# VH-VL binders against Sushi domain-containing protein 2 (SUSD2): the designs that were tried, part 18

Target 1, 195 residues: Sushi domain-containing protein 2 (SUSD2), of Homo sapiens (Human) (q9ugt4r445to639)
Amino acid sequence: RLASAFGDPHFVTFDGTNFTFNGRGEYVLLEAALTDLRVQARAQPGTMSNGTETRGTGLTAVAVQEGNSDVVEVRLANRTGGLEVLLNQEVLSFTEQSWMDLKGMFLSVAAGDRVSIMLASGAGLEVSVQGPFLSVSVLLPEKFLTHTHGLLGTLNNDPTDDFTLHSGRVLPPGTSPQELFLFGANWTVHNASSL
Below, E stands for the ipSAE of ESMFold2; O stands for the ipSAE of OpenDDE; V2 stands for 0.75 times the mean of E and O plus 0.25 times the DockQ between their complexes.

## First folded at step 13 (VH-VL; framework fv_miptenalimab)

Design j04 (from h03 with heavy chain Y104W; at its last look DockQ between E and O 0.79; V2 from the best seeds 0.65)
Fold by ESMFold2, look of step 13:
Order: C-alpha cells, then structure tokens, then sequence
Structure j04 (fold): chain C 195 residues (1-195), chain A 124 residues (1-124), chain B 107 residues (1-107)
C-alpha cells in the first residue's frame, strides 16, 4: 500500500486520508514494530535565492532504518540542488555506480534527483526533489496491515483511525483543522529517538 | 465569539516609545498552531504588515521596522503587545491586531479576525 | 520583498455593474493570496483566501481567480454596500505584503 508526503507538506496516508501539516522540526512518518521500521522527516521553512524566507514549510530530509540495518538519510543538497544521500551520517558518492547494496537495504539513485530504497522487509521508499522540497513515497507489503503508526496513518483499510496519537488515542472523524494540527505535532521526534 | 481589542495608542513626540496592547477574548493565545500579528495603516494609505508571533513564540518582523519594534505576548493575560521605540512621524497610523486562520493549513492563510485598531500619532 | 501591484487604483461604477480588480505579484506565490474589503473607519474584512475560496458569510457575488503571479477579484453585480477599498495580500513569503489598494466608488 502507498502513502506519500510532498509539497507544503501535504500527506496522503496508507488508507487514503489527505491532510496538510505545516510543521517545523522532525517528525515520525512511520513506525512499524513488526520489523522495527522507522521513517522520520525534517520540515523547514524555505529560503529563496534572494534570502527571503517562505512562510510555509516543506520536507528537506528523510531518514530510514529497519531493525539493525544501516541508517540512510536523503536530504536536499546545499548549493548544488538535487539530493544528497548519507549512510550512517556520512555522505555517499554515486560517481562510480548508481546503486549500493547496504546492510539491510538496497539503494539506487537516478539522475541525482531520485533515490529509491528497498528494505529487507519488502518496504520501499522513493525520494525525489519537488521544487524547494522533497517528495517522499512509502510502499508497504501487505504484512504491515494493522502494524503502522505515525503521520502516514494506520494501515488497516479503515481511514477513520488514521489520526492516531502517539499514546494510542484516536481522534474522531470530522476532526477540526486545529485538532488536525495537534495530530501532526503529536508525532514530533524527540532527541533520543532521532535517526 | 472571538474579539480583539487594541489599546495604548495616543499622541507622542518623535523619539519616544509606546507599547500597544491587544486583548483577546473567546480565544487563547497559547493555542497550538495559531499566529497573531500587527498590521498598520497610515492616514490615507494602504495596509502594511508589521509583525507576527507564532504559537511557539517564534517571531517575524517587517525588515524596515525590526530594529525599533518588538512583538510579544503574555499568555496569562491573553494579551498581544507591540513595543515601538524611537518613534518617527512615518509611524503615524492606525494599528490593528489580527489573527491568522491558522498555521496548520497554509492553503487557508489569511487574517480572518481583526481588532478595530488603535491610533498612534507621532508629532511634535 | 514580494511586491503586489494592484490595478486599478481607483474605480467608479454603477450598481449592478460587473467589476474586476487585479493584483500582480513580483514573483510566483502559488495561490497564497487573500483579498480584503475595508470601509472607511473600519477594520479590513476577509473576502477570499487561497486565491479563490470564499470566506464564510461573504456574498457569492464576490469571486477570486488566479495562481502564480496574476490574481483577480471580481464582483459580479455591484451593490451599494460594496463601496469600499479592496486589498490583496500575499502570504507566501516574509514580509507579508499587501497591494496598494483599489478604491471602489459608486457612480
């Protein structure tokens, strides 16, 4: 099943719920205890070439780890445009080859602006450049059914519980715009859990 | 019913300071995701954005005013402030406080609730 | 700073006329535009947000259109109560600039 985050940032959950969460900081997109899968993203205001700050935020980085795999971060490259990939916090080079077989995952890079990550569980991520920000897609195999939490929602073919807080409490359907913001902010990454 | 009431305007000499207040009722300034700010209008002129303060206390200013104006709030009094220092004749205006529809929905940004304004006149 | 150039500065029209006010941004601002109405001695009133979405309680003779750099506010059938000054505002980047205003007078 597919979920995505892109733009300002706009989220489409695994069960198809749409929402916008204009956050600033680091957030949990997805946690799945089944395979110890963790996907986190950073949202920041944009800066235009003339130094002017945008009022809106968007995704500028995404990080992933599954179980004891390597930790991969994909982020916007400073000054050069395109994407930069970090392996365990060190920048990788794709000069000699466009793919890498890593611990617990396989990376491939296309055209410097698209990164695909395949995880041992069968989960996949695709990260691309979208304007001043990132676009992230997450594809999960069916075995993750009923095992996901975070901003991308609970994968169970029932969109009414996609707004599940970190505590496990579910916000009701018809949540006000203000309470939707509280859902997004509830999934803030703490320092100790940061990838 | 949300109501914003400005106060603290008056006639002052150039170089002096003035603090404007905006009292909120029917709405808490500490509410997550809410931005509030100040907009001014000189006599016979258009609207000019002055400053805003985020729910998390982060602040943004009109660059032309940043060196002299400070936005702040007191959540226990549910009151927004604008401290204006080194006032000049060009600061003569009606000052409005206003609430943005909400940080959480960038597609819906707009100042949807305004106070009626308080008048500041800077003249010798 | 993103400049919002509003045209015309002054508009005279009769009750029942269709009028349009344009606003041009100095760079792309997507749809982050609001339109306000201000009557003499009063605070501005929000009419349109997100370039084209009508604020609750605003008559549907008001409409907004545009994206990118060119935006239009239209009043389809002018009423006597629509005598006011109209402003556009961009909310894309700091500072959150307004257009210079359009004063609409009834003939």
Amino acid sequence: as target 1 above (195 residues)
Amino acid sequence: QVTLVESGGGVVQPGRSLRLSCAFSGFSLSTAGVDVGWIRQAPGKGLEWVAEIYWDDDKRYNPALKSRFTISRDNSKNTLYLQMNSLRAEDTAVYFCARDRGYWDSRGWAFDIWGQGTTVTVSS
Amino acid sequence: DIQMTQSPSFLSASVGDRVSITCKASQGISSYVAWYQQKPGKAPKLLIYDASTLQSGVPDRFSGSGSGTDFTLTISSLQPEDFATYYCQQLHSYPLTFGQGTKLEIK
Scores: ipSAE 0.438, ipTM 0.768, lowest interface PAE 1.8, mean pLDDT 84
Fold by OpenDDE, look of step 13:
Structure j04 (fold): chain C 195 residues (1-195), chain A 124 residues (1-124), chain B 107 residues (1-107)
Amino acid sequence: as target 1 above (195 residues)
Amino acid sequence: QVTLVESGGGVVQPGRSLRLSCAFSGFSLSTAGVDVGWIRQAPGKGLEWVAEIYWDDDKRYNPALKSRFTISRDNSKNTLYLQMNSLRAEDTAVYFCARDRGYWDSRGWAFDIWGQGTTVTVSS
Amino acid sequence: DIQMTQSPSFLSASVGDRVSITCKASQGISSYVAWYQQKPGKAPKLLIYDASTLQSGVPDRFSGSGSGTDFTLTISSLQPEDFATYYCQQLHSYPLTFGQGTKLEIK
C-alpha cells in the first residue's frame, strides 16, 4: 500500500485520504511498532531557483529507521537543488557506486535527485526532488495492516480514522483546516525522538 | 463578527518614529494557523505589502522596509503593532492591518478582513 | 521578487458590460492569487482567492480564472457599485506583491 507527501505539503494517506498540512518543524510521517519502523520528515519554507522564499512549507528532509537498522536521512542539498544522503549523521558519498548495502536496509541513488530505500521488513521509501521540496512515497507490505500511525494515517482500509492523534483520538472526516493544522502539529517530533 | 481597528497614525517629521496599533475583535490573535499583516497605500497609489506575522511569532518583511519597520503582536491585548523608525517622506500612506483567511491552508490564502486604515504623514 | 503585471491600468465601461482584468506573474505561482476591490476612502475588499474561488458574500457576477502565470478577473455584467479599483495579489512567495491596480470607470 502506498502513501505519499509532496508539495507544500500535500499528504495522501495509505487509505487514500487527502489533506494539506503546512507546519514548520519535524513530524512523524509513519510509526509502526510491528517492526519499530519510524519515518520522520522536516518541513521548512522553500527556496525557489531565483532565491525567493515560498510562503508555504514543504518537506526538506526525510529520515528513516527500522529496529536497530542504520539511520538514513535524505535532505535537500543547500542551494544545489540536489539530494544529500546521511548515514548515521554522516554525509555519504556516491562517487564509487550508486547503491549501498546498509545495516537493515538497501539504498540506491539515481541521477542525484532520487533515493530509494528498501528495508528488511519489505517496506520501501522513495524520496525525490520536486521543485523546491522533497516528495516522499512509502510503500508497505500487507503485514503492516492496522499497525501504522502518523501523518500518513492508519493502514486499515478505513479512511475515516486517518486523522488519528497520537493519543488515539480520531478526528472525523471533513475536519476544518484549523483542526487539521492541530492534527498535524500533534505529530511533532520532539528533540529526544528525532532521527 | 471580526473587526480590525487601526490607530496611531499622525503627522511626523522625517527621521522620527511612530508605532501603529491594530486592535482585533471577534477572534484571538493567538489562534493557531492565523497570520496577520500590514499593507500600506501611498496617496493615489497602489497597495504595498509591509510585513506579516505568524501565530508562532515568526515574521516576514518587505525587504525595502525590513531595516526600519518591526511587526509584533501582544496576544494578551489582542493587538498587532507596527514600529516604524527613521521615517521618510515616501512612508506617507494609509496603513491597513489585515487578517489572512487561511489557516495554514495554501488554498485559502488571502486577506479577507481589513481595518479602516490609519494615515501616516511624514513631512518637514 | 515576483512581479504582478496588471492590465489594463484604466478601463472604461458601461453598466451591463462584461469586463476582464488580467494579471501576469513574472514566474509560476500556481493558483496562489487573490483579487481585491477598493473604493475611494475604503479598505480593499476580498473578491477571489485561490485564483478562482469566490469569497463568501461576493456576487457571482465576479469570477476568477488562471493558473501558473496568467490570471483573469471577470465581471460578467457590470453593476453601478462595481466601479472601483481592482488589485491582484500573489501569495506564493515572499515578498507578497500586488498588481499596479485597474481603475474601472463609468463610460
Scores: ipSAE 0.753, ipTM 0.884, lowest interface PAE 0.5, mean pLDDT 94
ESMFold2 (binder alone), look of step 13: mean pLDDT 90; pTM 0.940

## First folded at step 14 (VH-VL; framework fv_miptenalimab)

Design k01 (from j01 with heavy chain Y104W; at its last look DockQ between E and O 0.73; V2 from the best seeds 0.00; counts 0 for: loop humanness VH .298 < .308)
Fold by ESMFold2, look of step 14:
Structure k01 (fold): chain C 195 residues (1-195), chain A 124 residues (1-124), chain B 107 residues (1-107)
Amino acid sequence: as target 1 above (195 residues)
Amino acid sequence: QVTLVESGGGVVQPGRSLRLSCAFSGFSLSTAGVDVGWIRQAPGKGLEWVAEIWYDDDKRYNPALKSRFTISRDNSKNTLYLQMNSLRAEDTAVYFCARDRGYWDSRGWAFDIWGQGTTVTVSS
Amino acid sequence: DIQMTQSPSFLSASVGDRVSITCKASQGISSYVAWYQQKPGKAPKLLIYDASTLQSGVPDRFSGSGSGTDFTLTISSLQPEDFATYYCQQLHSYPLTFGQGTKLEIK
């Protein structure tokens, strides 16, 4: 099952709900207790080529860990364009090869602007460059059914509960703009939980 | 129903300071995802964006004014402020406060509710 | 800074006319454009957001179009109450610049 986040930033949940949440900071895209899977993203205003700051935000980094796996972060590279990959907070080089077999995951890069990550559970991420931001796709195998939380929603074939808060409270699908923003902000990563 | 009322304008000498207020009624300044800000209009001239403040107190300024103007808010008083220092003749304008439709959906951004404006005149 | 250039600066038109006002951005801003109407001594009033979406309560004789750098506000059948000054604004990047304005007067 596929969920994605892209653009300014626009989210498509695992069950197909569409929404935009223009947050600033770090957010939980996905948590799944089944495998202790955690996917976090950083959203911030973009910088145009002329140095102008966009009012809209988008994803500029994504981090993932499953269980006691290595922690991988993919982020926009500062000056060279493309993507930069960090393994446990250290920048990786793909000069000698375009893939790595890491603890609990397999990582591959294409052309410096696409990174694919396959986790031991069978979950996968694809990260690519989209203008001043990242595009992120997350693919989950069927065993994750009923086990997901976060901005990418609850994978249970029922989009009406995709806006589920940390407390378990569910916001209705036709929520007001204010309530939808509360859903997004509710999934803020606090410093102690940051990958 | 939402209303915005500016106050604090007047006639001041160059080099002096002035603080404008904007009282909000019918909605809370602490509303998540909603930006508020200031726009000014010199006599006979067009609109000029001055500054905005986010619900979490993050701020953005017109670069030409950033060194002299400070936006702030007091959520307990439901009031937006603009502190204007080192005033110059070219700062003479009507100052409007305004609310953005909402931060959560960038495609829906626009200043949908405006105050009546308060007039600042800077003259010796 | 993104510059918004409105044309024309001044329009003279008759009741019932179809009029168009254009706004050109100095760089691509997708559809992050709003249009405002302002009458003398009054605050601006929002007409259009997202380049083409009509604000609630605005008559449907107003319409907006465009994307990228070129945007147009159209009034399909001018009414006496439509004589005012019109402004575009980009909301894509800081600072959130306005066009210089277009004054629409009765011919």
Scores: ipSAE 0.476, ipTM 0.780, lowest interface PAE 1.3, mean pLDDT 84
Fold by OpenDDE, look of step 14:
Structure k01 (fold): chain C 195 residues (1-195), chain A 124 residues (1-124), chain B 107 residues (1-107)
Amino acid sequence: as target 1 above (195 residues)
Amino acid sequence: QVTLVESGGGVVQPGRSLRLSCAFSGFSLSTAGVDVGWIRQAPGKGLEWVAEIWYDDDKRYNPALKSRFTISRDNSKNTLYLQMNSLRAEDTAVYFCARDRGYWDSRGWAFDIWGQGTTVTVSS
Amino acid sequence: DIQMTQSPSFLSASVGDRVSITCKASQGISSYVAWYQQKPGKAPKLLIYDASTLQSGVPDRFSGSGSGTDFTLTISSLQPEDFATYYCQQLHSYPLTFGQGTKLEIK
């Protein structure tokens, strides 16, 4: 099942719910206790090619870890339009090869603007540059049904519970933009939990 | 009802400092997704954006004023501030504080609530 | 910086007239434009946001249009209380910038 986040940023949950959340900070896209999968993203104002800072936000970094796997972070690189990949907080170089077999995951970089991450559980991520921001797609195997939470929702073929707060409280589908912002803000990553 | 009330304006000599305040009522400055800022207007002139402070306390400034002006907030007092240093004659203006109607919705960006303004006059 | 070039700077019209004020952005800013009305000694009042959405409480004789670089504020039939100064603003990028204003006077 596919979920994604892109643009300023727009979210499409695993169950197909669409919403926009323009928060500034780090947020939980996905957590799954089944494999201790964690996907986090950073949202910041963008920088146009002429150096102008946009008022709108988008994703500028994505970090992933599953269980005791390595931690991989993909972020926009110094406004060059490319990607920078960090392994356990250290910048990786892809001058020699475009792929790496890491602890608990497989990493590949294509054309300097797309990173694919395959996890031991079968979960996968694709992070790519689109304009001044990142797009992220998360693919989950069927075994993750009912086992996910975060901004990308609960994978259970029920879109009515996709706005589930960290507390477990479910907001209704007709939730206002203001309440949706609070929903997004509710999934803020605290410093101690930041990947 | 949401209201903004500026204060702290007055007549000062060049080189002096002044701190403006903006008291918010009817909503909390700590509300997520709400950005607030200062806009000034010199006598007989147009509107000029001065600074903005985000809901997460990050700040943006007019580049021409960044070195001398500082925007800040005190959520406990529900008050916005503008610290102005090294004041110049060209800083003479009415200073308005204003609230953005909603950052969470990019289609809603605009200053929908304004204070009455406070007058700052810099003259020798 | 994004410049907002507003025109005309001065406009004379009569009650009942249809008037338009334009604002041109120096670069594409989507629909992130607001229009304000200001009367002497008063704070600006929001009229339009997102280029074409009417702020609640504002008469429907006011309308906004445009996207990208060219924007227009239209008053379909001027009322006595509409004579004021109008400003456009871009909220796309920092620093936020305003047009230089249009003073709408009685002919």
Scores: ipSAE 0.801, ipTM 0.905, lowest interface PAE 0.5, mean pLDDT 94
ESMFold2 (binder alone), look of step 14: mean pLDDT 91; pTM 0.947

Design k02 (from j01 with light chain D50Y; at its last look DockQ between E and O 0.50; V2 from the best seeds 0.62)
Fold by OpenDDE, look of step 14:
Structure k02 (fold): chain C 195 residues (1-195), chain A 124 residues (1-124), chain B 107 residues (1-107)
Amino acid sequence: as target 1 above (195 residues)
Amino acid sequence: QVTLVESGGGVVQPGRSLRLSCAFSGFSLSTAGVDVGWIRQAPGKGLEWVAEIWYDDDKRYNPALKSRFTISRDNSKNTLYLQMNSLRAEDTAVYFCARDRGYYDSRGWAFDIWGQGTTVTVSS
Amino acid sequence: DIQMTQSPSFLSASVGDRVSITCKASQGISSYVAWYQQKPGKAPKLLIYYASTLQSGVPDRFSGSGSGTDFTLTISSLQPEDFATYYCQQLHSYPLTFGQGTKLEIK
């Protein structure tokens, strides 16, 4: 099952719910206790080609870890729109090789603007440059059914519970933009939990 | 019901410092998505954006004023501040504090609630 | 910085007139434009946001249009209480900037 986040940013949950969340900071896209999978993203104001900072936000970094796997972070490298990949907080070089077999995951970089991550669980991520921001797609196998939470929702073929707060409280469909923002803000990554 | 009240204005000599306050009522500064800022208006002139502080405490400044002005907030007091240092005659203005109507929806960006302003006069 | 060039700086009109104020951005700013009304000795009042959305409580004789670089505030039928100074503002990028203002005076 596929979920994604892109643009300003716009989210499509695993169960197909669409919403926009323009928070500034780091947020939990996905957590799954089944394999201790964690996907986090950073949303920041954009930078125009002339150096001007936009007021609008988008994804500028995505980090992933599953269990005791390596931690991979993909972020915008600079204002030119390139990608930078970090392994356990160290910048990786792909000058000699475009793929790496890491602890608990496989990493590949294509054309300098797309990163694919395959996890041991079978979960996969694709991070790519889209305009001034990142797009992230998360693909989960069926074994993750009922085992996910975060901004990408609960994978259970029920879109009505996709806005589930960290507490477990479910916001109804059709939640107002303001309440939806609070939902997004509820999934802020605390400093101690930041990948 | 939502009101902003500025205070701290007065007459000061060039080179002096002054701290303005803006008391918020009817909503909490700690509310996620609430951005607030300062806008000033020199006598007989237009509006000039001074600074903004985001709901996450990040700040943006008018580049011309960044070196001398500091925006801050105290959520416990529900108060916004503007610390002005090395004041100049050109800083003479009415200083307004204002609330953004909602960052949570980019389409809603605008200052919908304003204080009545506090006057700062810098003269020798 | 994004400059907001507002015109005209002064406008004389009569009650009942249809008036328009324009604001031109130095670069594309989508629809992130707000319009304010200010009367002497008072704080600005929000009229329009996102270029064309009427703020709650504002009379519908006020309207906004435009996208990209050219924006217009229109008052369909000027009322006595509408004589004031109007400002456009861009909220697309930092630093936030205002137009120079348009003083609408009674003819």
Scores: ipSAE 0.777, ipTM 0.897, lowest interface PAE 0.5, mean pLDDT 94
Fold by ESMFold2, look of step 14:
Structure k02 (fold): chain C 195 residues (1-195), chain A 124 residues (1-124), chain B 107 residues (1-107)
Amino acid sequence: as target 1 above (195 residues)
Amino acid sequence: QVTLVESGGGVVQPGRSLRLSCAFSGFSLSTAGVDVGWIRQAPGKGLEWVAEIWYDDDKRYNPALKSRFTISRDNSKNTLYLQMNSLRAEDTAVYFCARDRGYYDSRGWAFDIWGQGTTVTVSS
Amino acid sequence: DIQMTQSPSFLSASVGDRVSITCKASQGISSYVAWYQQKPGKAPKLLIYYASTLQSGVPDRFSGSGSGTDFTLTISSLQPEDFATYYCQQLHSYPLTFGQGTKLEIK
């Protein structure tokens, strides 16, 4: 199953719900207790090549850890304009090879602007540059059915519960500003849980 | 029904200061995700965006005006302000306050509710 | 700054005509465009947001199209109350610039 976040930022959940949430800060895209999978993202205003600030936010970094795996962060590079990958907060080099076999994950870089991460569980992430922001795709194998939470929704073939809060409370389907605020703010990353 | 009422306009000499107010009815400025701002229109000219302020006090300004103009709000009075310092003749305009309809939904952004405007005239 | 260039600046038309107003952005702004109508002595009124979505209460003779840099407002059958000045605005990047306006006049 595929879920994605891209642009300004626009989200497509695992069950197909579409929404736009223009948050500023760090957010939980996905948590899955089955494998202790955690995916977090940073949303910030963008800077265009001419220095102009975007009014909307988009994803500028994404981080992933599964169980006791290494922590990988993919972010926009300030100096070169492409992507940079951090392993446990240290920048990796792909000059000599386009892949790395890390603790609990396999990482590959294609075309300089696309990063693929395969987790031991079979979960996968693809990260690419899209304008001043990142585009993120998450693929989950069938065993994650009924085990996901976060901004990418609950994977259970029922889009009506994709707005599920941390407590387990489900917000009604809809696009009202109040519903988006409750959902987005509920999944804010706090310092103690930050990757 | 949401209404916006500007006040504080008038005739003023160059170099002086003026504070505009915009009173909100039927809508709370403390509403999460809300953006409100000021747009001005010089006589016979088009619309010019001045500044905006979000519910969390995040502010943005027209770069040409940011050194002289300050946007603020008082949630207890449900009122938006524009402090204009070192006024110049080119600041002569009708000043509108407005609310953005989109909140956190950027694909819904647009100024959907406007006040009737208050006139500022800067002349010697 | 992103410049929004409207054309034409002035447009003369008769009741019942189909009219179009264009707005060109100096750089790509996706679909973050709003269109406003303003009558003399009054505040602007929102017509269209996100390039093509009709604001509630606006007659369906108004429509918007475009993405990227080129945007169009169309009035399919002009009514007497539609004679006004029309503005586009981009909401993609700061500052949130308006086009210079298009004045739509009778004949």
Scores: ipSAE 0.540, ipTM 0.810, lowest interface PAE 1.0, mean pLDDT 86
ESMFold2 (binder alone), look of step 14: mean pLDDT 91; pTM 0.948

Design k03 (from j01 with light chain S30Y; at its last look DockQ between E and O 0.73; V2 from the best seeds 0.00; counts 0 for: pae E 2.8 > 2)
Fold by ESMFold2, look of step 14:
Order: structure tokens, then sequence, then C-alpha cells
Structure k03 (fold): chain C 195 residues (1-195), chain A 124 residues (1-124), chain B 107 residues (1-107)
């Protein structure tokens, strides 16, 4: 099942709910206890190629770990406008080969603009450049049904509970800016839980 | 309802400093996701954006003013401030504080509530 | 900086006329445009946000259109209270620049 975040930033949950949340900071996109999968993203104001700073925010980095796998971060490269991949805070080089076989995951880089991450569970991430921001897609196999939380929603074929807070409280349908803020901010990553 | 009241304007000599205040009523500056800021208007001229401050105290400035102007807030007093240093004749203007209606939603961005303004006159 | 070029700077019209004011951005800004009305001695009043969405309490004779770089405010039938100065503002990138204004006067 597919969920995505792109633009400034527009989210499509696993069950198809659409929303926009111009947050700033680090957020939980997805947690799935089934495989101890964690996906986090950083949202920041954008900087265009000409140095102009956008007022809107979007994703500039995404990090992933599943179980005791390596921790991988994919982020915008400041100088080249492409993507930069980090393993344990160190930049990986793909100049000699376009792929890496890491602990619990497989990375593949296409054209410098797209990074694919395949996890042992069958979950996958696709990260690409979109203007001043990242576009992120997350694909989950059916075994994750009823096992997801975070900004990408609860995968259970019921979009009405996609705005579920960390506490379990579900925000009502008919999203307002104030209510959307509650949902987005509720999934903020703090230092203790940061990948 | 929500009101914004500026104060602290006046006549000052070039090179001096002045601090403007904006008192918020019917709305808390502690509200998460709120952007507030300052806009000025010289006599007979158009509107010029000065600065804004975000919920987490991150700040953005008009580049021409950044070296001399500082935006800040005191949530316990529900008050927004603009510190203006090294004032020049071209800083003569009415200064408005304003609230952005959009919060975190870019489709709603616009300054929907304005104060009445406070006048700053810089004259020799 | 994104420059907002507003035209005309001055417009003379009669009650009942239809008028249009344009605003052109120096770069693409999607729909992140607001329009304001300002009367002498008063603060600006929000009319339109998101390029075309009417602010609550604003008469429906006001409308906005456009996306990308070209934006238009239209008043379909001028009323005596509509004679004022009008501003566009882009909210896409810092600094959050305004157009230079259009003064709408009685002919």
Amino acid sequence: as target 1 above (195 residues)
Amino acid sequence: QVTLVESGGGVVQPGRSLRLSCAFSGFSLSTAGVDVGWIRQAPGKGLEWVAEIWYDDDKRYNPALKSRFTISRDNSKNTLYLQMNSLRAEDTAVYFCARDRGYYDSRGWAFDIWGQGTTVTVSS
Amino acid sequence: DIQMTQSPSFLSASVGDRVSITCKASQGIYSYVAWYQQKPGKAPKLLIYDASTLQSGVPDRFSGSGSGTDFTLTISSLQPEDFATYYCQQLHSYPLTFGQGTKLEIK
C-alpha cells in the first residue's frame, strides 16, 4: 500500500486521506511495531536555486530504521541540488557503484535524483528531489495492515481515523488549520526518539 | 473580538532608537502555529513588509532592515515588539502589527487582522 | 526578492463601473497572493487570499483570479465605499513583498 509526502508538503496517507501541513522540525511519518519500523522526516523552509527562501516548508530529509538495521538518512545536497545519503552520520559515496547492501536494507541510487531503500520486511521507500524539497513515497506490504501510526495514517482501509494523535485520540472529519496543526505537531520527534 | 493595538511611536532624531509594542487582545501569542509581524507605510507611499516571528520564535526580516531592526515577543504580556535602531529619515512611517490567518496552512496565508498603526517620525 | 508589479498605479472610474487591477510577480508564486483595500488613515483590510478566495464579510462584487505570475482583482460594480487604494501581496517567499498600490478614484 502506498503513502506519500511531497511539495509544501502534501501528504497522502496509506488509506488515501489528503492534507497539507507546513510544519518545521522533525516528524514521525510512520511507526510500525510489527517490524519495529520507524520513518522520520525533517521539514524546513525551502531555499530555491537562486538563494530565495520560501515561506512554505517541505521535507528536506528522511531517515529510516527497521529493527536493528542501519540508520539511513537521505537529504537534499546543499551544493549539487541532488540527494545525499548518510549512514550513521557519514555521507556515502555512489561514485564507484549505484547501490549499497547495508545491515537490514538495500540502497539504490538512480541518476543522483532518486534513492530507493528496500527493507527486510518488504517495506520500501522512494526518495526524489522536488524543487527545493524531497518527495517521499512509502510502500508497505499487506502484513502491515492495522500496524501503522504517524503522519501517514493508520493503514486499516478506513480513512476516517488517519488523524489519530499519539494518545489515540482521533480528530473529527472536516479539518481546520487549527485541527491540522494539532495532528501534525502531535507527531513531532523529540531528541530522545530521534533517528 | 481579536484586536491589535500598537504603541511606542513618536518623533525622534536620526540615529536614535525606538521600541514599538503591539498588545494582543482576544488572541493569545502562545497559540501554536501563529505567525505575527510588522508592516510599515511611509507617508503617501505603499505598504512594506518589515518582519515576522513564528510560534517557536524563529524570525524573518526584510533584508534592507535586518541589520537595524529586531522583532521579538513576550508571551506572558501577550505583546509583540519591534526594536528599531539607528533610525533614518526613510524610516518615517506608520507601523502596523498584523496576524497571519493561515497558521500552518499555506492556502490560508494572508494578514487578516491589523492594528490601527503607530506613527514614527524621524526628523532633524 | 520577488517583485510584485501592480497596474495601473492610478485608476479613475464611476460608480457602477467594472474595474480590474492586475499584479504580476517576477517569479512563479502559485496562488499565494492576497489582496487588500486601504482607506485614508486606516489599516489595510483583507479582501482576497489564495488568489481567489473571498475573505469573510467582503461583498461578492469583489473577486480574484490568476495563478503563477499573473493575478487580477475585479470589482464588478463599483460602490461609493470602494474608492480606496488596493494592494496585492505575495506570500510565497521572503521578503513578503507588496505591489506598489492602485489608487481608485471617482471620475
Scores: ipSAE 0.352, ipTM 0.705, lowest interface PAE 2.8, mean pLDDT 84
Fold by OpenDDE, look of step 14:
Structure k03 (fold): chain C 195 residues (1-195), chain A 124 residues (1-124), chain B 107 residues (1-107)
Amino acid sequence: as target 1 above (195 residues)
Amino acid sequence: QVTLVESGGGVVQPGRSLRLSCAFSGFSLSTAGVDVGWIRQAPGKGLEWVAEIWYDDDKRYNPALKSRFTISRDNSKNTLYLQMNSLRAEDTAVYFCARDRGYYDSRGWAFDIWGQGTTVTVSS
Amino acid sequence: DIQMTQSPSFLSASVGDRVSITCKASQGIYSYVAWYQQKPGKAPKLLIYDASTLQSGVPDRFSGSGSGTDFTLTISSLQPEDFATYYCQQLHSYPLTFGQGTKLEIK
């Protein structure tokens, strides 16, 4: 099942719910206790080519870890350029090859603007440059059914519970934009848990 | 129901400092997504954006004023501040504090709630 | 910086008139434009946000249009209480900037 985040940023949950959340900071896109999968993203204002800072936000970094795997972070090299990949907080160089077999995951970089990450569980991520921001797609195998939470929702073929707070409280589908923002803010990554 | 009340204005000599306050009522400054800021208006002139502080405490300034002005907030007091240093005659203005109606889906940006303003006069 | 060029700076009209105020951005800013009304000795009042969305409580004789670089505030039929100064503002990029204002006076 596919979920994605893109733009300023727009989210499509695993169950097909669409919403926009323009928070500033780091947020939990996905957590799954089944494999201790964690996907986090950073949302920041954009930078125009002339150096002007936009007020609107988009994703500028995505980090992923599963269990005791390596931690991979993909971020914009500069808010209008290509990608930079970090392995356990160290910048990776892809001058020798465009792929790496890492602990618990496989990493590949294409054309300097797309990164694919395949996890041992079968989960996959694709991070790509789209305008001044990143787009992220997360693909999960069926075994993750009912085992996910975060901004990308609960994968259970029920879109009515996609706005589930980390407390477990479910917001209704007709939640207002203001309340939806609070939902997004509820999934802020605490400093201690930042990948 | 939501109100902003500025205070701290007055007459000061050039080179002096002044701190303005803006008391918020009816909502909490700690609310996620709520950005607030200062806008000033010189006598008989237009509106000029001074500074903004985001809900996450990040700050943005008018480049012309950044070196002398500091925006801050105290959530416990539900109060916004503007510290103005090295004041100049051209800083003479009514200073308004204002709330942005909402970040949310990027369609709500605008200052919907304003204080009555506090007057700052810089003269020798 | 993004400049907001507002026109006209002064406008004389009569009650019942249809009037328009324009604002041109120095670069594309999508719909991130707000319009304010200010009366002497008072704080600005929000009229329109997102270029064309009417703020709650504002009479529907006020309307906004435009996207990209050209924006317009229209008052379909001027009322006595509408004589004031109007400002456009861009909220696309920092620093936030206002138009220089349009003073709408009674003819």
Scores: ipSAE 0.785, ipTM 0.898, lowest interface PAE 0.5, mean pLDDT 94
ESMFold2 (binder alone), look of step 14: mean pLDDT 91; pTM 0.947

